VHH binders against DNA replication and repair protein RecF (recF). Designs and how they scored, part 31

Target 1, 363 residues: DNA replication and repair protein RecF (recF), of Pseudoalteromonas atlantica (q15zz5)
Amino acid sequence: MKLDSVQIRNLRNLQHVTFKPSHGVNFILGINGSGKSSILEAIHYLGFGRSFRTSKHKNVIQNEQESFTVFCECLEDSTTQRLGLSRSINDTVSVSINGIKGNKVSDLVSLLPVQIFTPQSSDILLGAPKLRRKYIDWCLFHVEHSFLTCSNAYSRLLKHNNALCRKQQVGYANPQRVYWTDLLAQYGSELTEFRNAMMTRLIPLITSNLAQFLPEFCVEISYYRGWEKGLELNEALTKSADRDYKNGYISVGPHKADVRFKISGKPAQEVLSRGQLRMLVAALQLATTQCLMSYTQKTCIFLLDDVGAELDAAKREVFIDRLLESNTQLFVTAIEEHQLEFIDKYQNKKMFHVEHGQVREES
Key: E = the ipSAE of ESMFold2; O = the ipSAE of OpenDDE; V2 = 0.75 times the mean of E and O plus 0.25 times the DockQ between their complexes.

## First folded at step 16 (VHH; framework vhh_podentamig1)

Design v2 (from u6 with L50M; at its last look DockQ between E and O 0.66; V2 from the best seeds 0.00; counts 0 for: pae E 5.1 > 2)
Fold by OpenDDE, look of step 16:
Structure v2 (fold): chain B 363 residues (1-363), chain A 121 residues (1-121)
Amino acid sequence: as target 1 above (363 residues)
Amino acid sequence: EVQLVESGGGLVQPGRSLTLSCAASGFTFSEYDYSWYRQAPGKQRELVAMIYGGSTLYADSVKGRFTISRDNAKNSIYLQMNSLRPEDTALYYCAAETVDWFSGTESTDYWGQGTQVTVSS
């Protein structure tokens, strides 16, 4: 879906904002603190149910307000969808789909694939393996309908099995433990199959993107599923059972999966500069967008925060062009207009100015 | 204030049925998954049943006898217990568990105070 209209209320310095974005690229200009990132944050809430800037919803709510609301009208296949999300200071959430309340955040998010590229996006490479799992899982969530159920089941089973590991009174040979471990293996295997299939799709796309984004490097991409090669998950769980009970947690499975990037046998993050890492991340996110388009024909909303600071002009342009080729709706923030010198070539674009929490469309 | 309040427990004879209810308040009911746990005297708390989306999982000991369900309109979780056995005697707890993926909420689990189920001749 593409956003036709967006309404924001009581989100940080955005008291009441309404704008109609282009279905192509939207440039948002403003000085630091103007609220341009808050606009992206609002859209991010629609796509994720959370902020990319903070884990605390209360910090996103405007001062002296009890809640913020983000509302949008979207167009898909000539049908208008009305979507809304509200967060309160009491950490409750309200989701509205076409006037119906009581929907899950996941229901809303499923309708709006959103990605964001920020300075922190490099953490996909620099941070914990969990972030790379999330990278894969984002694509799975939007491409595979049964993924969420499987993933949730595994997560909960994992939690339970971990709890069993911590219980000293229950030996690893306990029939109850065996039962729950078998279930864990079942869902874990299914989850891994999803991820394997997705990685098979993504790796060629990533590689293709890297040929343009980082032609000077040959990046080897591999997927570690989270347990020893040649073993089924149930075998691996059995093999590690003594250790796991000693340690108090399950040490093998898809929750230990990782995506590895290597250059000449070394981790990519050790070889690449900051700027080069950003380009690698760009290649990754472009790949998931491409994958989404190829398999679902869904449009992705892509948010670029402070792109001028993150990429040089040539790289910015290439990235934006490639995203638009994948039928994305883009929102790009910048501090200065000169950072967007190449924007004239885009026919389907809008320019917005943000000042003191107000948004004005440039005529 | 977050609350989970269990009800429906009691003393029953073997082979009989009970329905436990858990009423939730103070949080967004739809954003959580739910489970029933039980703890027998001298034993550890054990997972009995869980509901995630439209799917369910059960402990092996209760499979085929117990059914977990939810009613979003009533912010309630239920445990239908059939063919009760003496070994089912325990304090039964309702739990709300956050789903990490796209929940938008911090990982928080909520627990009720429990309802006693006693199965005896």
Scores: ipSAE 0.860, ipTM 0.939, lowest interface PAE 0.6, mean pLDDT 93
Fold by ESMFold2, look of step 16:
Structure v2 (fold): chain B 363 residues (1-363), chain A 121 residues (1-121)
Amino acid sequence: as target 1 above (363 residues)
Amino acid sequence: EVQLVESGGGLVQPGRSLTLSCAASGFTFSEYDYSWYRQAPGKQRELVAMIYGGSTLYADSVKGRFTISRDNAKNSIYLQMNSLRPEDTALYYCAAETVDWFSGTESTDYWGQGTQVTVSS
């Protein structure tokens, strides 16, 4: 689904903002501090339930307010969908889907696939393996019907098995330890099968995108499942059990998985420049957008924050062109008009000016 | 104020049934997954059943005899315990837990105070 209208209340400096975006590309122009990133943050909340700028939801609430709210309307098969999310100062979340209260955040975000490209997006490559696992899992969440249930079960079982390790560490063994570890292995194997299948789909798409974005490099992409080759997961858990019980945590399994990117045998982050890493991230995010469209017919909402600072002019245009070819609704922020000189070629576009927390569509 | 209040415990004879209830308030019910735990005298607390997303999972010792369910409209969780045995005697706890990265809540688990189930002839 694509956004037809957006309403934002009490989010940072945005007291009350309403606008009707284009289904194509939306350019949001304003100086630093005007509120343009806060508009992206509002849309990001609809697609992730969290901010991309802070882990503390209360810091997003406008000063002296008790909550913020984001609403949107989307058209689906002649029926208007109405989606809303609210966060209050006591960290309570409220989700509304077509007027029905009591929904989980995961119910909301499943309806509205959102991706974002920011100055921090290279953290997918430079950061901990958890970020690369989230990259795969974001795509699985939107593509595979039963992924979330499997992932949640594994996480709950992992928490329980870690607690059993800690109790064993101080002498309190649970007689059902093997039963619980075997269940962890069953769900961990299923999670790994989901991820293997997804990587098989993504690698050709990423490789194709890299031929266009980074033609001077051959990037080798592989998936490490989180335990040694040749063992079933239950065998690996048995092999590590004494160490895990002594140390108080499970040390093998899909929670230890990673995606590895190498150039001539070296990690890509050791070879690529800052700008080249951003192009690799762009290739990754375009691949998940393409995968989503190909397997589900879903479209992505894509947020490009501070496009002038992160991509040179030629790379901006190529990235935007490729996203639009994937039937993506784009929101692009920029500080100055000259950063957008190429936009006249886009026919389905809108321009918005942000000033003092107010949004105005260019006439 | 956050509350999980268990009820429905009591003294029953082996082979009989009980239904435990857990009423939740003071937090967003839909953002959590739920579990029942139990602790017998002199034993460690153990997981009995969990309900997560649209699915359930049970400890081996209760599989086929106990059923966990939830009613989102009543903000309540239930544990139907059939074919009770003396080894099911324990203090039973309701717990609210989250592992979902899409959750809008801070990662905080909540626990009830427990309801006693005693299975004795």
Scores: ipSAE 0.418, ipTM 0.781, lowest interface PAE 3.2, mean pLDDT 86
ESMFold2 (binder alone), look of step 16: mean pLDDT 80; pTM 0.793
ESMFold2, look of step 18: ipSAE 0.177; ipTM 0.651
ESMFold2 (binder alone), look of step 18: mean pLDDT 81; pTM 0.795
OpenDDE, look of step 18: ipSAE 0.796; ipTM 0.912

Design v3 (from u6 with S103Q; at its last look DockQ between E and O 0.60; V2 from the best seeds 0.00; counts 0 for: pae E 4.8 > 2, unsure alone 64.5 < 65)
Fold by ESMFold2, look of step 16:
Structure v3 (fold): chain B 363 residues (1-363), chain A 121 residues (1-121)
Amino acid sequence: as target 1 above (363 residues)
Amino acid sequence: EVQLVESGGGLVQPGRSLTLSCAASGFTFSEYDYSWYRQAPGKQRELVALIYGGSTLYADSVKGRFTISRDNAKNSIYLQMNSLRPEDTALYYCAAETVDWFQGTESTDYWGQGTQVTVSS
């Protein structure tokens, strides 16, 4: 879905902001502290239910206010959707879909696929494996209708099985230990099947994008499922049981999975410069956008925060061009107008200026 | 103020039924998964039943006899306990938990004070 209008109330310095974005590309210009990243944060809330800048929702609510709200109107196959989210200082969230309240956050975010590219996005390559698992899982969430239920069940069962390992570590055994471990294996195997299928879809797309973004490198992409080859997960859990009991946690399974990127046998992060790592991330995020479109007919909303800090002028133009070729709706922030010199070529665009938490469309 | 309040416990004869209720307040009810735990005298607390995303899981010892359910309109969770046995005697707790869903980073657990179920002749 593409945003037709956005209304923001009491989010950081955005007291009451309304604007009507282009379905193509939207450039948001302003100095740091003006509110430009907060506009992206508002849209991010609609697509994730949370901020990309903080885990603490209270820090997002405007000072002296009890809550913030974000509302949008979206087009989906000639049908207008009206979506809203608010979060209050007392740890409550309210979701509205077409005027009906009481919806789950997952109901809202499934309707509005959002991706974001920030100065911190290279952490997907430089950081812990959980960030690479989140990369796969975002695409699964939007493409596979049963993924969320499976992932939640696995996470809950993992928490429970880890607790059982810790009890056994100190001498307390649960007589139903095998039953709970068998359930963990069942959901873990299903989760792994989802991820294997998704990686099969993503690798060709990533490889194709890398031919454009990093043509000088041949990047080998592989998926480690989280346990040794040749075993079913229940077999692997049985094999590791004594170690897991001694250590107090489950050491094998899809929670240990990773995506590996290698160049000539070495980790790509040891070979690539910082700028080249950003190009690899761009190729990854373009691939999930392409995958979403291929399997769901949904349009991705793509947020590029502080594009001048991440990419030089030529590279940011190429990235934006490729995203627009994927029929995405773009929101791009920048500090200075010269960082956007190339924008005249785009027919379906709008420019917004942000000053003191107010948004003005350039006439 | 987050609160989970269990009710419906009591003394019951073997083979009979009992329904436990848990009223939740002070948080967004629909965003949490719910479970019942129990702790028998001299034993460790154990998971009895879990309701999550429209699905349920049960401990093997209660499967087929107990049913967990939720009513979002009443912000309440229930445990229907049929064919009760003396071994089901325990203090029963409801709990609200959130789990990491695909990209979640927050986890908060809330517990009730418990309601006693005693199964004896």
Scores: ipSAE 0.229, ipTM 0.680, lowest interface PAE 4.8, mean pLDDT 85
Fold by OpenDDE, look of step 16:
Structure v3 (fold): chain B 363 residues (1-363), chain A 121 residues (1-121)
Amino acid sequence: as target 1 above (363 residues)
Amino acid sequence: EVQLVESGGGLVQPGRSLTLSCAASGFTFSEYDYSWYRQAPGKQRELVALIYGGSTLYADSVKGRFTISRDNAKNSIYLQMNSLRPEDTALYYCAAETVDWFQGTESTDYWGQGTQVTVSS
């Protein structure tokens, strides 16, 4: 779905903002601190139920307010959807879909695929494997309907099995342990199958994107599923059982999965410059957008925060063009107009100015 | 204030049925998964049943006899226990667990105080 209208209330310096974005590209201009990133943050809440800037919702709520609200009208197949999310200082959340309250955040986000490219996006490469799992899982969430159930089951089972590992009184031959471990293996295997299938789809797209974004490098992409090759997950769990009980946690499974990027046999993050890493991330995110479109025909909302600082002019333009080719609704923040010198080539665009928490559309 | 309050426990004869209830308050009920745990005297706390979304999981020992359910409108979780056995005797706890996906926050678990179930002839 694409956003037709957005309303923001009491989100950081945005007291009351309403705007109607283009279904193409939306440029948001303003000085530092004007509220540009806050606008993206509001949209991010619709797509993720959380901020990309902080883990604490209370910090996003405007001072002296009890809650913030983000509301949007979306159009899909000639049908208007009304979506709203509110967070309170007490960490409660309220989700509204077409006037119906009590919906889960997951119900909301399932309707609005959102991605964001920020300076911190490089962490997908620099940070822990969990971030790369999240990368895959985002795409799975929006593409595979049964993924969420499987993933949630595995997570819960993992938690329980970890707890069992910490319990000294539970022997390896304990029927209860065997039972829960078998279930863990079952759902873990299913989850891994989802991820394998997704990676099979993504790798060609990523590679294709990299040919344009980083032509000087040959990036090898591999998926580590989280346990030894040649073993079924139940076998791997059995093999590691003594260690796991000694350590107090399950050490093998999809929760240990990773996506590896190598150049000439070395980790990509050791070879690439900061700018080049950004381009790699751009290629990754473009790939998931392409995948989403290809398999679901859904449109992705894509947020580019401070793109002028992150990419050179040529790369910015290429990235934006490629995203738009994938039928994304794009929001791009910038500090100065010169950072967007290529803007005139876009027919379906809007320009917004943000000043002191107010948003004005440029006529 | 976050609260989970269990009820419905008691003394019953083997083969009988009980329904436990857990009333939740102080948080967004729909954003959590829920489970029942039990702890028998001298034993460790064990997972009995889990409900995540519309799906359920059960301990092998209670499978086919116990049913976990939720009512979002009432912010309540239930455990229907049929064909009770002496080995089902325990303090039963309700737990709320955060869903890691989309919350971006650390996992938070809330626990009730428990309700005693005693199965004896």
Scores: ipSAE 0.786, ipTM 0.902, lowest interface PAE 0.8, mean pLDDT 92
ESMFold2 (binder alone), look of step 16: mean pLDDT 79; pTM 0.787

Design v4 (from u6 with S103Y; at its last look DockQ between E and O 0.61; V2 from the best seeds 0.00; counts 0 for: pae E 4.1 > 2, SAP .687 > .668)
Fold by ESMFold2, look of step 16:
Structure v4 (fold): chain B 363 residues (1-363), chain A 121 residues (1-121)
Amino acid sequence: as target 1 above (363 residues)
Amino acid sequence: EVQLVESGGGLVQPGRSLTLSCAASGFTFSEYDYSWYRQAPGKQRELVALIYGGSTLYADSVKGRFTISRDNAKNSIYLQMNSLRPEDTALYYCAAETVDWFYGTESTDYWGQGTQVTVSS
């Protein structure tokens, strides 16, 4: 679904903001501190249930307010959907879908696939494997309806098995250890099969995109499942058990998986410049957008925060063009109008100016 | 304030049944997964049952005898305990664990004070 209207209340400096975005591309211009990233943060909350800027939702609530609210209207097959999310100072969340409260956050976010490109997006390549796992899992969440149940089961079992390792490290053995480890292996194997299938879909798309964004490099893409080749997961867990009890955690399994990008045998992050790494990330995010379009009827909402700082002018235009070709509703923030000098070529667009937490559509 | 309050414990004869209840308040009930733990005298606390995303997991020792359930309208979690044995004697706790729908479970371990179950002739 694409956003027809957005209403934001008491989110950072946005006291009460209402605007009607284009289904194509939306340019949000303003100086630092005006509120432009806070508009993206509001939309991000609808697609993730949390902020991309802070883990502490209380920091997002406007001073002297008890909560913030983000509400939107979306068009799907000529039917208007009304979606809302509110977060309160006491760490409560309220989700509304078409006037019905009591919905889970997962019900809301599954309706609105959102992706974001920020100054921090290069962390997917420079950071820990967890970020690369989240890249795969975002796509699985929206494409494969069985994924969430499997992922949740694995996470719960991993937490429990780690706790058993810590207790046994201190001398308190659990007689049901094998039972819990066997369950971990069952769900871990299923999770790994989901991820293998997704990587088979993504690698051709990423490779095709890299031919456009980094034609001078041959990037080898591989998936490490998180344990030794040739073993079933339960065998690997048995083999690592003594080490895991000594260390106090499970050391093998899909929670240790990684996606690896290599150029001539070296990690891509050791070869590519910062600007080239941003192009690799752009190719990755375009691939998940393409995958979503190919395997579902869902549209993607794509947020480009501070596009002028991350991409030169030619690269901005190419990336936006490719996202729009993938049935994407875009929201792009910038500080200076010259960073968007190519904007006139887009016919399905709107321009918004943000000043002191107020939003004005250019006309 | 966050609060989990267990009830329904008591003294029962072997082979009988009990239903434990856990009333939750002070947080958004639907955004958490819930579990029952038990602690027998001189032993460590152990997981008994877990309810998550409409699914359940059970410890091997209680599988087929115990059933965990939840009632979102009453903000309550239940543990139906059938065919009770003396080995089930323990202090039973309910717990709430935070869920990040996208990244899987992120645990915030809220605990109740427990309700005693004693199975003896």
Scores: ipSAE 0.323, ipTM 0.743, lowest interface PAE 4.1, mean pLDDT 86
Fold by OpenDDE, look of step 16:
Structure v4 (fold): chain B 363 residues (1-363), chain A 121 residues (1-121)
Amino acid sequence: as target 1 above (363 residues)
Amino acid sequence: EVQLVESGGGLVQPGRSLTLSCAASGFTFSEYDYSWYRQAPGKQRELVALIYGGSTLYADSVKGRFTISRDNAKNSIYLQMNSLRPEDTALYYCAAETVDWFYGTESTDYWGQGTQVTVSS
C-alpha cells in the first residue's frame, strides 16, 4: 500500500499536520528540530506500532497531551484503506482499520510494510545478533503468512522453557519437561526453516546489490541457525540440557541464530569504514524490499532519515533510484536543498518543508 | 490500574466440569497473549494453557480435557475444564503476556489473584 494522505496529531512538536505524499519520492526539508524526523516517526508507528527513536511512547506524545494519533489513507488495488493508530500516556494503544476499532497492532503493521534507514541502522552489523534476526523476521512477517504464528509460539515456549530451567521445577527426565522441550523443538525447527528459506532468497539479492553499492569488496554471507550443525534441534536441546538448567536458560535454538558478514575471512564490521558499513546496510534493506515486491507484489514504504549526512551524493542517488525501481514510496529527510541536487530527475515527487512543527508542500 | 480477576473456581467431584473466567482491565486486551497457570499445594506453578492469537497450547496433563478461549469484546479469558481429576486441584491463575517479536522488548506479565479449584469425592 502507498500512503495517499497522512494526518498527525499531538506527536512531539507536530500538533496537527496533514499532507498528501507522492506515491514516488517525498523530500522533507527542515532544520534540526523542525519536526522532519517526527514525521518519519509518525509513519514508522503505522508500520511498526512504535517509534524508531524511543521505546517510551509517552515521550512521543506532545507535552500536556494525553495521546497522539497517526492516521492515513492508503491505496491498494483501487481500494482506499483508512488506518489509524493512537498511543496514550497510559501506554494503551488504539488501532483503527476502516473505521473498526479493537484491531491488533500486528494487523495494522501487516498492511503497511515500512523500513527505515537511519544513522543507527548500522547497528544491524555492529550490534547484537538479535538485530540481524529482526532483519530476517521483518521480511518473513510481510512475506510469509504463517511466520507470525510460528514465531509467537516459539517465543512463548521459549519463555516457558526458560522459566523451567530457572526454577529447576522438574528433573531433567520429568515428562512435563520433555513435553515442553519437544514442543519448543518443533516450533523452533519450523521457524528455522522459514529463516533458511528467506535467507536463500535474500543472499543473491544482497550480493547483487553489493556489486553496485560496494564493488570493491566481496562479502560472504552466512546464516547460523543457533545450534550445532548436523544435529536436530531436539538433539541439540538434549545435549545442552544440563548446561541450560545450570545457567537458567535455553542456550540453543533459533533465538540464538545470526547472520554473518565476512570479508576475506574477517567480520565485515572490522574491515569496513563507517560509510561502507552504511552501504552494506543499504544493500540489506534494499534486498528485503526487493524480496517483498517479488513475492507479494506489495509496495514498501521506505523512510530515509537525514540521508545527506549518512551517504555521499552519488550513493544517495543510487540508493534512492534502486528503491524506486522496487516500487517503494520514499520519504527522505534533509537539512539543505543542496543535499538533494539530483531530485530534478524524478517525475513523481513532492517537496515538503517543515518549520516549527508545520508542514508545507512546495508548489 | 491493570487488573486480572479470576472467577469460577469451586469444589467439584471427579469427572465434572468447571469453567474459569478471567476479566481483564486497565490495558489493551487485544495486544496480549493469555495463559492459565495452576499451583497445587507443595508444588510449583505450572503452565496449563496458552492462547496466542488464534492458536492454543496445552500442558500434556490437560490436553483434550481443557480448552482456553478468549473474548475480546468482553476482555475476558476462559478455561473450560472437563473430566476433572483430583490432580487438577490447584489455585488457578490467569496471566497476560506481551512479547514484542520485532523489537525484542521485555515482556510484560500481569497476574490475577487466582481462583481455587478443588476436585474431590
Scores: ipSAE 0.800, ipTM 0.913, lowest interface PAE 0.8, mean pLDDT 92
ESMFold2 (binder alone), look of step 16: mean pLDDT 80; pTM 0.796

